# VH-VL binders against q8ixk2r445to577: the designs that were tried, part 347

Target 1, 133 residues: q8ixk2r445to577
Amino acid sequence: FFGMLQNKGLTDYCFDYNPPDENQIVGHQVILYLCHGMGQNQFFEYTSQKEIRYNTHQPEGCIAVEAGMDTLIMHLCEETAPENQKFILQEDGSLFHEQSKKCVQAARKESSDSFVPLLRDCTNSDHQKWFFK
Short names: E, the ipSAE of ESMFold2; O, the ipSAE of OpenDDE; V2, 0.75 times the mean of E and O plus 0.25 times the DockQ between their complexes.

## First folded at step 17 (VH-VL)

Design t78 (framework fv_retifanlimab; at its last look DockQ between E and O 0.94; V2 from the best seeds 0.87)
Fold by OpenDDE, look of step 17:
Structure t78 (fold): chain C 133 residues (1-133), chain A 121 residues (1-121), chain B 111 residues (1-111)
Amino acid sequence: as target 1 above (133 residues)
Amino acid sequence: QVQLVQSGAEVKKPGASVKVSCKASGYTFTSYWMNWVRQAPGQGLEWIGEIHPSDSETWLDQKFKDRVTITVDKSTSTAYMELSSLRSEDTAVYYCAREGKYYLSYAMDYWGQGTLVTVSS
Amino acid sequence: EIVLTQSPATLSLSPGERATLSCRASQSVSWFDLSYMHWFQQKPGQPPKLLIHDASNRATGVPSRFSGSGSGTDFTLTISSLEPEDFAVYFCQQSYSTPYTFGGGTKVEIK
């Protein structure tokens, strides 16, 4: 699966990654932004290693969850996907993080009109359902 | 103005299949989810599934997963719902309904006139 | 699936009276400050018509006498003063989780 990773519950919002430096793509947080399908910021790939890759630049980035965090951070992909980079995109649309045993949910930033994907306890909310477009 | 025009009433025997069409006009067909909802006589509304015409992304109620196929023809701005292995309990008015886009949500804001499907021996 | 229970099943009122319809969800249908509950009006032989979206927002062309309120699991549709054309069946519907589900409906009939 590849393309825009869109949230079902949050109208027209997709995974978005826009590092401040194109030559250093790791270490920043993945956010949600209106799906526009332009540029490279919203192109992701779900791999057979259960990674969500940001492969618009070399070296390739993979979404990871750091210890104790609920945010999605871009790390470098590895030959063997580390445990904190493994996700299961399930048939029901839920995006399950194996290590934390939590689901990726569209969330609103506090006191903001911006949105981010966060790890939360798994529910049946459409805000925890994702699909590639 | 937004209009959804559905195909005419159908009479089918048990075990047969029915395909209902919904022609959309007055808006960009490929930009809005299309839903299918049915209503048995004198009963409530039951959601069947939805499809996004741009890429045919589809979500179905598991109850219908094995019997319902939702498709679109972008060239004619028409959505289809096919229900197979028909049973008497499938007798209902079937509606297509567009989901309008609101700030952070969707809502079925325009509906077809409905298609009566009667299943009887 | 999320089950929506509407009450009362039937509401008998006269024109000019206030109508209060309830819809209760088996679980919360709210996400932060947004409630994914909608109300529809249906008259015989017609498709449902969207009245209220997201708990409290009137759809386009809906008279001001219609209002919605609520959050979490409890929602209310209010018709401040019934007009003759308002006698119909009203359904609530949640879009918080697929499969989308509807309430059983409340029939507002003339007394």
Scores: ipSAE 0.880, ipTM 0.946, lowest interface PAE 0.5, mean pLDDT 96
Fold by ESMFold2, look of step 17:
Structure t78 (fold): chain C 133 residues (1-133), chain A 121 residues (1-121), chain B 111 residues (1-111)
Amino acid sequence: as target 1 above (133 residues)
Amino acid sequence: QVQLVQSGAEVKKPGASVKVSCKASGYTFTSYWMNWVRQAPGQGLEWIGEIHPSDSETWLDQKFKDRVTITVDKSTSTAYMELSSLRSEDTAVYYCAREGKYYLSYAMDYWGQGTLVTVSS
Amino acid sequence: EIVLTQSPATLSLSPGERATLSCRASQSVSWFDLSYMHWFQQKPGQPPKLLIHDASNRATGVPSRFSGSGSGTDFTLTISSLEPEDFAVYFCQQSYSTPYTFGGGTKVEIK
């Protein structure tokens, strides 16, 4: 799949990646932002290796979760996808991180209007359901 | 003003199919989820599923997934729900309902007038 | 799926009285400070009409005598002083998790 990765539960929120330096894409957190489809920030590819790739520019980034963390961070893609970069998008819309055995959930930062995807125990909430647009 | 106008009543025999239409006007059809909800006579409401007209993204109650097809025609701003292999317990009024956009949520703020589907031998 | 249980099934009251309607969910329908519970009014021969969205927000054009409250699993619709046009069936509905579900309804009827 290629396109915007949208959350089912929140009104028009999508995965968004906005690194401060477009030439240095590694190490920053993926956020959720209003879906707009403009520019390069909201386009991702879901690959046969179960990667979520940010590949509208080079070098290609792959979403990862670092050991002991719950945040989704951009890493460089590798020829063979590392386990921490593998996400299973299931038929029910859940986005399962196999290594951690957790699901990606939309979360609010401390009662703010800022939103991020985080790993959480899997539930049936629409905040853990995702689809490509 | 938002308006949803549904097709007329249908009488069907068990095993047949029915296709109900819902024509939308007064808003940008492709920007809002469209839902289908039914109500058996004298009973409560049952959600069937929803579709986003922009890309045809569809979410269905598992109870219906093998018998229901929800589609849209963007050129006529019309949503359709087709229910196959009809049984007598499918007798109900079928509603379309648009989901309005609210703060971090959706809610069914406009409903069609309903289409009575009667299934009897 | 999330089961919504409404009580009472029937509420017999006179105009001017306060109506209190309950909806209980089989699991929480709240995400952070938001509750994905909605209330509808339905009169005979008519489609449902949205009254309250997200537990406590009155839909456009809904009179101020209608209010909603609650979070988690327990929700309440209150009609502070019943008018003749308020005698109807009221449904709660959750949008926290597909499949979306409705309560069985509370009929508010003239005593």
Scores: ipSAE 0.821, ipTM 0.929, lowest interface PAE 0.9, mean pLDDT 93
ESMFold2 (binder alone), look of step 17: mean pLDDT 94; pTM 0.956
OpenDDE, second read of step 17: ipSAE 0.772; ipTM 0.921

Design t79 (framework fv_retifanlimab; at its last fold request DockQ between E and O 0.90; V2 from the best seeds 0.88)
Fold by ESMFold2, look of step 17:
Structure t79 (fold): chain C 133 residues (1-133), chain A 121 residues (1-121), chain B 111 residues (1-111)
Amino acid sequence: as target 1 above (133 residues)
Amino acid sequence: QVQLVQSGAEVKKPGASVKVSCKASGYTFTSYWMNWVRQAPGQGLEWIGEIHPSDSETWLDQKFKDRVTITVDKSTSTAYMELSSLRSEDTAVYYCAREGKYYLSYAMDYWGQGTLVTVSS
Amino acid sequence: EIVLTQSPATLSLSPGERATLSCRASESVSWYDISYMHWFQQKPGQPPKLLIHDASNRATGVPSRFSGSGSGTDFTLTISSLEPEDFAVYFCQQSYSTPYTFGGGTKVEIK
């Protein structure tokens, strides 16, 4: 799949990656932002290696979750996808992180109007349902 | 302004199929989820599923998965719902309903007039 | 799937009286401060009409006598002073989790 990775529960919110330095795309957190499809910030590829790849820029980034953490962080892609970069987009729309056995959920930052994807225990909430547009 | 106009009533025999249309006007058809909901005579409302017209992304109640197909025609701003292998308990009014966009949510803010489908021998 | 239980099944009231309708969900339909519960009015031969979205927000053109409240699993629709046109069936509906579901309805009828 390639396109914007949209949340089912929130009105028009998509994965978004906008690092403060375009020449240093590694190490920053993926956010959720209103879907717009402009520029490079909201286009991701779901690969046969179960990666969520930010490949509209070189070098290509792959979303990862570091051990013991719940935040989705951009790492460099590797020839063989590391376990912490593997996500399963299931038929029910859940985005399952295999290493942690948790699901990606839309989360709200501190009662703000800012949102991020985080790992949480899997539920049937539409906030844990995702699809490519 | 927003208007959803559905096709007319249908009478079908068990085992047949029915295809209900819902023509949208007064808004950007490809920007809003379209839902299908039915109501058996004297009973409550039952959600069937929804489709996003921009890409045909579709979500269905599992009980209908094998019998319902929801589609759109973007060029005519029309949504369709086809229910196959009809049974007498499928007799109902079938509604289309658009989901409006609200703060962090969607809600079915405009409904079609309904299409009565009667299944009898 | 989330089951919505409405009570009472029937309210028999006179114009000018206050109506209080309850909807209980089998599990929470709230995400942070947003509750994915909606209320509809339906009159015979008509489609449902959206009254309240997200528990407490009146839809466009809905009179101020309609109000909604609640969070989590317990939700209320209140009609502060019934008008003749308010005698109808009222449904709650959750959009927290597909499949979306409706309550069984509360019929508000003239005494």
Scores: ipSAE 0.835, ipTM 0.930, lowest interface PAE 0.8, mean pLDDT 93
Fold by OpenDDE, fold request of step 18:
Structure t79 (fold): chain C 133 residues (1-133), chain A 121 residues (1-121), chain B 111 residues (1-111)
Amino acid sequence: as target 1 above (133 residues)
Amino acid sequence: QVQLVQSGAEVKKPGASVKVSCKASGYTFTSYWMNWVRQAPGQGLEWIGEIHPSDSETWLDQKFKDRVTITVDKSTSTAYMELSSLRSEDTAVYYCAREGKYYLSYAMDYWGQGTLVTVSS
Amino acid sequence: EIVLTQSPATLSLSPGERATLSCRASESVSWYDISYMHWFQQKPGQPPKLLIHDASNRATGVPSRFSGSGSGTDFTLTISSLEPEDFAVYFCQQSYSTPYTFGGGTKVEIK
């Protein structure tokens, strides 16, 4: 699967990554932004290694969850996907992070009008369901 | 002047298939989700599924996953719902309904007139 | 799936009276300050008509006598003063979780 990764519950919002330096793409948080399909900031690929890959740049980035965190951070992809970069996009649309045993949920930043994907306990909420568009 | 015009009533035998159409006009067809909902005689409403016409992304109630196919024809702004292996329990009025866009949600704001599907031996 | 229970099943009132309809969800349908609960009106031989979206917002063209409130699991549709054309069946519906589900409906009938 590839394209925009859109949330079911948070209407018309997609994974979005816009590093401040295009030559250094790792270390920043993935956010949610209105799906626009323009540029490369919303293009992701779900790979056979269960990575969510940011493959519009070289070297390629892969979404990871750092120890003790609930945010999605861009890391470099590795030849063999590390455990903290493995996600399962399930049939029901839920996006499950294997290592943390949590689901990716569309969330609102505190006292903000912006949104981010965060790891949360898995529920049946459509805010934890995702699809590629 | 959003309008959803559905195909006419159908009478089918058990085991047969039915395909109901819903022609949309008055808005950009490829920009809004289209839902299918049914209502058995004297009963409540039951959601079947939805489709986004731009790319045919589809969500179904799992109870219909093996029998329902929802499709669209963008060239004619028409949505279709096909239900196979019909049973008497499938007798109902079937509605198409567009989901309007709000700040962070959708809601079914325009409905077709409904299509009665009768399944009987 | 989320089960929606409406009460009462039937509400017998006279024109001019206040109608209060309840819809209870088996689990919360709210996400922060957004409640994914909607209300529909249906008259015989007609499709449902959207009245309220997201718990408390009147749909376009809906008279001010209709109002919605609630969050979490408990929601209410209020008709401040019934008009003759308001006697119909009212359904609540949640869009918080697929599959979307409807309540069983409340029939508002003339006393």
Scores: ipSAE 0.927, ipTM 0.960, lowest interface PAE 0.5, mean pLDDT 96
ESMFold2 (binder alone), look of step 17: mean pLDDT 94; pTM 0.956
OpenDDE, look of step 17: ipSAE 0.901; ipTM 0.952
OpenDDE, second read of step 17: ipSAE 0.867; ipTM 0.944
ESMFold2, fold request of step 18: ipSAE 0.823, 0.832, 0.818; ipTM 0.928, 0.930, 0.929
ESMFold2 (binder alone), fold request of step 18: mean pLDDT 94, 94, 94; pTM 0.957, 0.956, 0.956
OpenDDE, fold request of step 18: ipSAE 0.927, 0.927; ipTM 0.960, 0.960

Design t80 (framework fv_retifanlimab; at its last look DockQ between E and O 0.81; V2 from the best seeds 0.83)
Fold by OpenDDE, look of step 17:
Structure t80 (fold): chain C 133 residues (1-133), chain A 121 residues (1-121), chain B 111 residues (1-111)
Amino acid sequence: as target 1 above (133 residues)
Amino acid sequence: QVQLVQSGAEVKKPGASVKVSCKASGYTFTSYWMNWVRQAPGQGLEWIGEIHPSDSETWLDQKFKDRVTITVDKSTSTAYMELSSLRSEDTAVYYCAREGKYYLSYAMDYWGQGTLVTVSS
Amino acid sequence: EIVLTQSPATLSLSPGERATLSCRASQSVSWYDISYMNWFQQKPGQPPKLLIHDASNRATGVPSRFSGSGSGTDFTLTISSLEPEDFAVYFCQQSYSTPYTFGGGTKVEIK
């Protein structure tokens, strides 16, 4: 699966990654932004290694969850996907993080009109459902 | 103006299949989810599933997963719902309904006129 | 699935009276400040008509006498003063999670 990773519950919002430096793509947080289908910032790939890759640049980035965090951070992809980079995109649309045993949910930043994907306890909310478009 | 025009009434025998069409006009067909909802006589509304015409992304109620196929023809702006292995309890008016976009949510804001499907021996 | 329970099943009123319809969800259908509850009006032989979306927002063309309120699990549709054309069946519907579900409906009938 590849393309825009769109949230079902949050209308027209997709995974978005826009690092300040195109040559240094790791270490920043993945956010949600209106799906626009333009550019490289919203193109992701779900691989057979259960990675969510940001492969618009080399070396390729993979979404990871750091210990104790609930945010999605871009790391470098590895030959063998580390445990903190493994996600299961389930048939019901839920995006399950194996290590934390939590689901990726569209969330609102406090006191803002911005949104981010965060790890939360798994529910049946459409805000925890994702699809590639 | 937004319009959804559905195909005519159907009479089927148990075990048969039915395919209902919904022709959309007055809006960009590929930009809005299309839902299918049915209503048995004198009963409530039951959501069947939805499809996004742009890429045919589909979500179905698990109850219908094995019997329902939702498709679209982008060239004619038409959505289809096919229900197989028909049973008497499938007798209902079937509606297509567009989901409008409202801030951060969707709502079924335009509906077809409905298609009566009667299943009887 | 989320089960929606509407009450009362039937509401008998006269024109000009206030109608209050209840819809209770088996679980919360709210996400932050948004409640994913919609209300529909249906008349015999017609498809449902969207009245309220997101708990409290009137759809286009809906008269101001219709209002929605509530959050979490409890929602209310209010018709401030019933007009003859308002006698119909009203359904609540949640768009919080698939499968989308409808309440059983409240029939507003003339007394």
Scores: ipSAE 0.845, ipTM 0.939, lowest interface PAE 0.6, mean pLDDT 95
Fold by ESMFold2, look of step 17:
Structure t80 (fold): chain C 133 residues (1-133), chain A 121 residues (1-121), chain B 111 residues (1-111)
Amino acid sequence: as target 1 above (133 residues)
Amino acid sequence: QVQLVQSGAEVKKPGASVKVSCKASGYTFTSYWMNWVRQAPGQGLEWIGEIHPSDSETWLDQKFKDRVTITVDKSTSTAYMELSSLRSEDTAVYYCAREGKYYLSYAMDYWGQGTLVTVSS
Amino acid sequence: EIVLTQSPATLSLSPGERATLSCRASQSVSWYDISYMNWFQQKPGQPPKLLIHDASNRATGVPSRFSGSGSGTDFTLTISSLEPEDFAVYFCQQSYSTPYTFGGGTKVEIK
């Protein structure tokens, strides 16, 4: 799958990566932002290794969740996908993180219109359903 | 003025198929989800599925997945729902409904007039 | 899928009276402070008409005598003073999780 990774429940919001320093793409958090498809911030590839790749930079970035954390952070991709970079996009739209056994959910930062994807216990909420546009 | 105009009533035999159309006007067709909902006589409302016209992304109730096809024609701003292998239990009024956008929420804010599909032996 | 249970099935009331309609969901339909519960009015031979979205927000053109409240699993539609045109069937509907589902309806009829 290639394109913008969109949330079903938080309509018209997509994965977005906009690091403050384009020369240091690792270590920053993925956010959710209105889908626009312009520039480089919202294009991701879902690979056969179950990676979510940020394809706008070489070397390419892969989304990861560090052990014990719930935030989606950019790491460098590796030849063999590490366990913390494996996400299963299921037919029901859920995005399952293998290592943690949790699902990606659209989350709201309190008292703001800022949104991020976070790992949460898996539910049937549309806020845990994702699709490529 | 948002308007959804559906095709006319249909009478079908069991085992046939029906295709209901829903022509949209008064808004940007490709910007809003389109839903299909049915109501059997004397019964409540049953959601069938929805499609986003921009990319044809489709979500269906599992109960209908093997018999329903939802499509759009962007050039005519028209959505279609086709139900195959009809049974008498499929007799219902079939509605299309636009999913309006609100602050962090959405609701079926405009509905077509409904299309009665009667399935009888 | 999420089951919505409406009560009572029938309200028999006179014009000018207050109507209170209940909808209970089999699981929470709230995400943060947003509740994905909508209310519709339906008269015979007509499509449903949206009254309330997001549990408490009136749709365009809906009179202020209609109000909605609730969060999580328990929701209420209130009509503060019934008008003759308000005698109809009312449905709740959740948009929290596909497949989206409707309650069985509450018929508000003239006593």
Scores: ipSAE 0.829, ipTM 0.922, lowest interface PAE 0.7, mean pLDDT 93
ESMFold2 (binder alone), look of step 17: mean pLDDT 94; pTM 0.958
OpenDDE, second read of step 17: ipSAE 0.736; ipTM 0.912

Design u70 (framework fv_zigakibart; at its last read DockQ between E and O 0.94; V2 from the best seeds 0.91)
Fold by ESMFold2, last read:
Parts: C-alpha cells; structure tokens; sequence
Structure u70 (fold): chain C 133 residues (1-133), chain A 119 residues (1-119), chain B 107 residues (1-107)
C-alpha cells in the first residue's frame, strides 16, 4: 500500500514528516497534519517487510519505535527491516507494532489540537484505525 | 514571494451577504490551510476559522458558525469567506492568513478587507 | 476558550529604551504562543513563534521567552519603526485566541 496514511477517527489528517533540516531526516518525530494530497511529506509506503517507508527523499526513511518508547520516529531503512520498524496493518484497520505489541493511535500533543501518532494499548477505537488513500 | 491579495472594501445593508476573496500567489495554494481573522473597529483580533483547500474541510469558531461560510477554488488559488445576514456589528476588517506548514501559526496575511454594514 | 491577557495595554517609551510586554494564558499552552506586530491600517506581521523563535528577517532586538501561562516579548533597544501595537496569540487549542493588544507609543 502507498499514499496518504489516514486515520478513521481523526478525519482529514495524514501521517506527515517534516524534519527541521531536509538534508537530515533521521531522529525526528512523525506527526499528523491536515491532508494536502501532494505526496512528498505525506507520502508513505507499506512494504512487504512490514515497513512504513518515507521514500520521497534520499536516503529513504523507515518509521521506528525505540524499545520502551511510544513515539514514532524516523530511522534510515536497512536491507533487512529491524524489529522496531515492523508494523502490521490488520484487516480491521489497526496498525500493530510487532515488537511492542501496541497499536498506533492518533493522540493529542500536550493536550493541544496538534496531533501525533503514538503507541497505545490496542483497542477497537476509530482513533486506532488507519487506511491508505 | 508569498502574497495574499484580498478583494476591495464593501458597504452593505443589514440583512445582505458579502463574499470576500483572498488570492494567493508564490506558493502551492492547496498545501496550506487558510484562516480568517476579524478585527472590529478599535478592537483586537478574533479568529474565525480555517479551510483546508485540498479537502474543502473547514473548522469554525463557534461564534461564527452559521454566520461565515469558508470555501476555496484551487484552480484560481483563491479562498473565500461569505458572511450572511449582515448586522451592523459585523462591521470589521477581515483578514486571510496562511498557516505555516505543520506549525499552525500564521506566517503571511492578506492586506485586509473592510466590510461596513450600515442602515 | 483560552483567555489571553496582555499587560500593559499602553506603554510609553523612548527610542533606545528596553521594553517588555507580558502575556498571560488562562491555562497551560506549553510554548504554542506567537507574537505579532501591527501598525495602523496594516495587517499583523509575525515576529516570534513557539514563544521564543525569532522569525526570519525580524531584527535581533526582538526576543521572546516563557512557557506554560506566562510569556514576554522584549525589545532590547527601541527603534522608531517599533512603535506599533503588539498581540500575543495562542495556537494550542481551538478557538485560537489573541491578547487584547499592547500599544507601544513614543514617550
């Protein structure tokens, strides 16, 4: 799958990656932002290795969650996907992080009306349901 | 060079409607949310809402729900705000303002459109 | 709604003075605070975002500080071009709200 990765519960929002330095894409947090349909910062690919790949830049980035953390951050993709970069997009729309056994949820940043994807205990909430468009 | 150019001043009677335009240039219009901000004479600034030009989705300050209707035309790189059932207390300068990508604050503003509602 | 309160409402100062303007939020807004400058008959101009980040092209005599509920805008050496009205704005939660403004006048 590829394109805009959208949330069922938080409508009109897409996965977005806007690093402060376009020449250094590693180590910054993935966010949710208003969908714009232009690809680039909001274009992601779900691969056969279970990666969520940010491939509009060289070198390519893969979304990861470090052990014990709940934030989605950008790492460089590797030849074989590391365990912390593996997600399962399930039939019910949930996005399951294999290593942590948690689901990606649309969440408020600092109680604000800014949103980020975070790992949370899996539920049936529409805020944990994702789809490509 | 980012530029937001708004339509000219309007004088209206109570009960009429007005549609203010905001033409954008120097950037990819659909990539940035467009906000509207009101400033009544001698008063501060009041946020009215935004439109996502890509999706057409809007969010309104509850105070202006039913009063303001925000639309856009991506082929013309233009945002619009229509005010309905005008009253004298709708007299104000109306600004369009561009949201900085992913940052939410306003980095560019139109020059303002004065709407005067008088009987 | 998050209420933004500025003080003072009017500030008289001379060229070369150091001035500070304060802005208080009715609840914690982290650093989601912008400062704008507005001259008569003109649109607001962004000076500072994220409480302390100076906008490109804004003179270095402007600075901002604070987090949570209390914020300041400082002009270290006032210039003639700086006489204007200043607004703070929170962008933490909808509806976004502005302070009532601080008019900076020539003493």
Amino acid sequence: as target 1 above (133 residues)
Amino acid sequence: QVQLVQSGAEVKKPGASVKVSCKASGYTFKGYAMHWVRQAPGQGLEWMGYINPYSGKTKYNEKFKGKATMTSDTSASTAYMELSSLRSDDTAVYYCAREKYTEYYFDYWGQGTTVTVSS
Amino acid sequence: DIVMTQSPSTLSASVGDRVTITCRASQDISNYLAWYQQKPGKAPKLLISAASTLQSGVPSRFSGSGSGTEFTLTISSLQPDDFATYFCQQYHSYPYTFGQGTKLEIK
Scores: ipSAE 0.857, ipTM 0.935, lowest interface PAE 0.7, mean pLDDT 94
Fold by OpenDDE, fold request of step 18:
Structure u70 (fold): chain C 133 residues (1-133), chain A 119 residues (1-119), chain B 107 residues (1-107)
Amino acid sequence: as target 1 above (133 residues)
Amino acid sequence: QVQLVQSGAEVKKPGASVKVSCKASGYTFKGYAMHWVRQAPGQGLEWMGYINPYSGKTKYNEKFKGKATMTSDTSASTAYMELSSLRSDDTAVYYCAREKYTEYYFDYWGQGTTVTVSS
Amino acid sequence: DIVMTQSPSTLSASVGDRVTITCRASQDISNYLAWYQQKPGKAPKLLISAASTLQSGVPSRFSGSGSGTEFTLTISSLQPDDFATYFCQQYHSYPYTFGQGTKLEIK
């Protein structure tokens, strides 16, 4: 699966990674933003190693969850995907992080109308449902 | 360079409609939300809403629901705002404004379109 | 809706003066606050975003500060080109709202 990773509940919002320095793509938080269909900062790939790759850049980035955190941070991809970079995109659209045993949920940032994907306890909410488009 | 060029001034009678255009250049039009802001004479700035040119999805200020209709044509890199059932208090300068990508504030503005409603 | 209250509504000052404009939000908007400058017959121009981030090309005499509910725009030494109307805007929550404006005029 590849393309825009769009939220079901929060319509018209997609995974977005917009690092301030295009030559240093790791270490920043993945956000949600209006879908634009141009690829680039909204183009992701779900791989056979259960990674969510940001592969429009070299070296390629992979979404990771750091210890004790509920945010998604961009790391470099590894030859063998580390445990904190493994996600299961389930048939029902839920995105499950194996290591934390939590699901990725579209959530408000600072109670604003800006949004970020955060790890939360798994529910049947459409805000935890994702699909590639 | 980014540029937003709006259509010319309009003079309308009450009850009429007007459609203002905002032509974008210097960037990929569908990649950025376009907002509309009104400034009535002697009044402050009022946010009217935005459109996502990619999806066509809109978000309106409740105050302008039923009054303003936002559309876009990606092939023409143009955003449109139609005002219906015009009243004298719709007289204002209308601006299109580009949203800074992922930052939500407005980094570029059109020059404004004056809409005058008078009998 | 979040109400943005600017003060003062009008301000008379002289070239070289230090000028401060205040914007108060009716609720916590974190740093989702922008400042714009508008001259007669022209569109607003973005000066500061995220409460304190000076935009490229804007003179360093402009600065913004604050978070939560109280924000300030400061011009350290007023120049002739600075006489205009200034607006704050919150982009924390829809609908986005602006302050009523502060007209900075020459004394």
Scores: ipSAE 0.931, ipTM 0.963, lowest interface PAE 0.5, mean pLDDT 97
ESMFold2, look of step 17: ipSAE 0.812; ipTM 0.928
ESMFold2 (binder alone), look of step 17: mean pLDDT 94; pTM 0.950
OpenDDE, look of step 17: ipSAE 0.887; ipTM 0.951
OpenDDE, second read of step 17: ipSAE 0.902; ipTM 0.954
ESMFold2, fold request of step 18: ipSAE 0.820, 0.819, 0.808; ipTM 0.927, 0.928, 0.924
ESMFold2 (binder alone), fold request of step 18: mean pLDDT 94, 94, 94; pTM 0.951, 0.952, 0.952
OpenDDE, fold request of step 18: ipSAE 0.929, 0.930; ipTM 0.963, 0.963
ESMFold2, last read: ipSAE 0.790, 0.803; ipTM 0.914, 0.923
ESMFold2 (binder alone), last read: mean pLDDT 94, 94, 94; pTM 0.951, 0.952, 0.950
OpenDDE, last read: ipSAE 0.930, 0.930, 0.929; ipTM 0.963, 0.963, 0.963

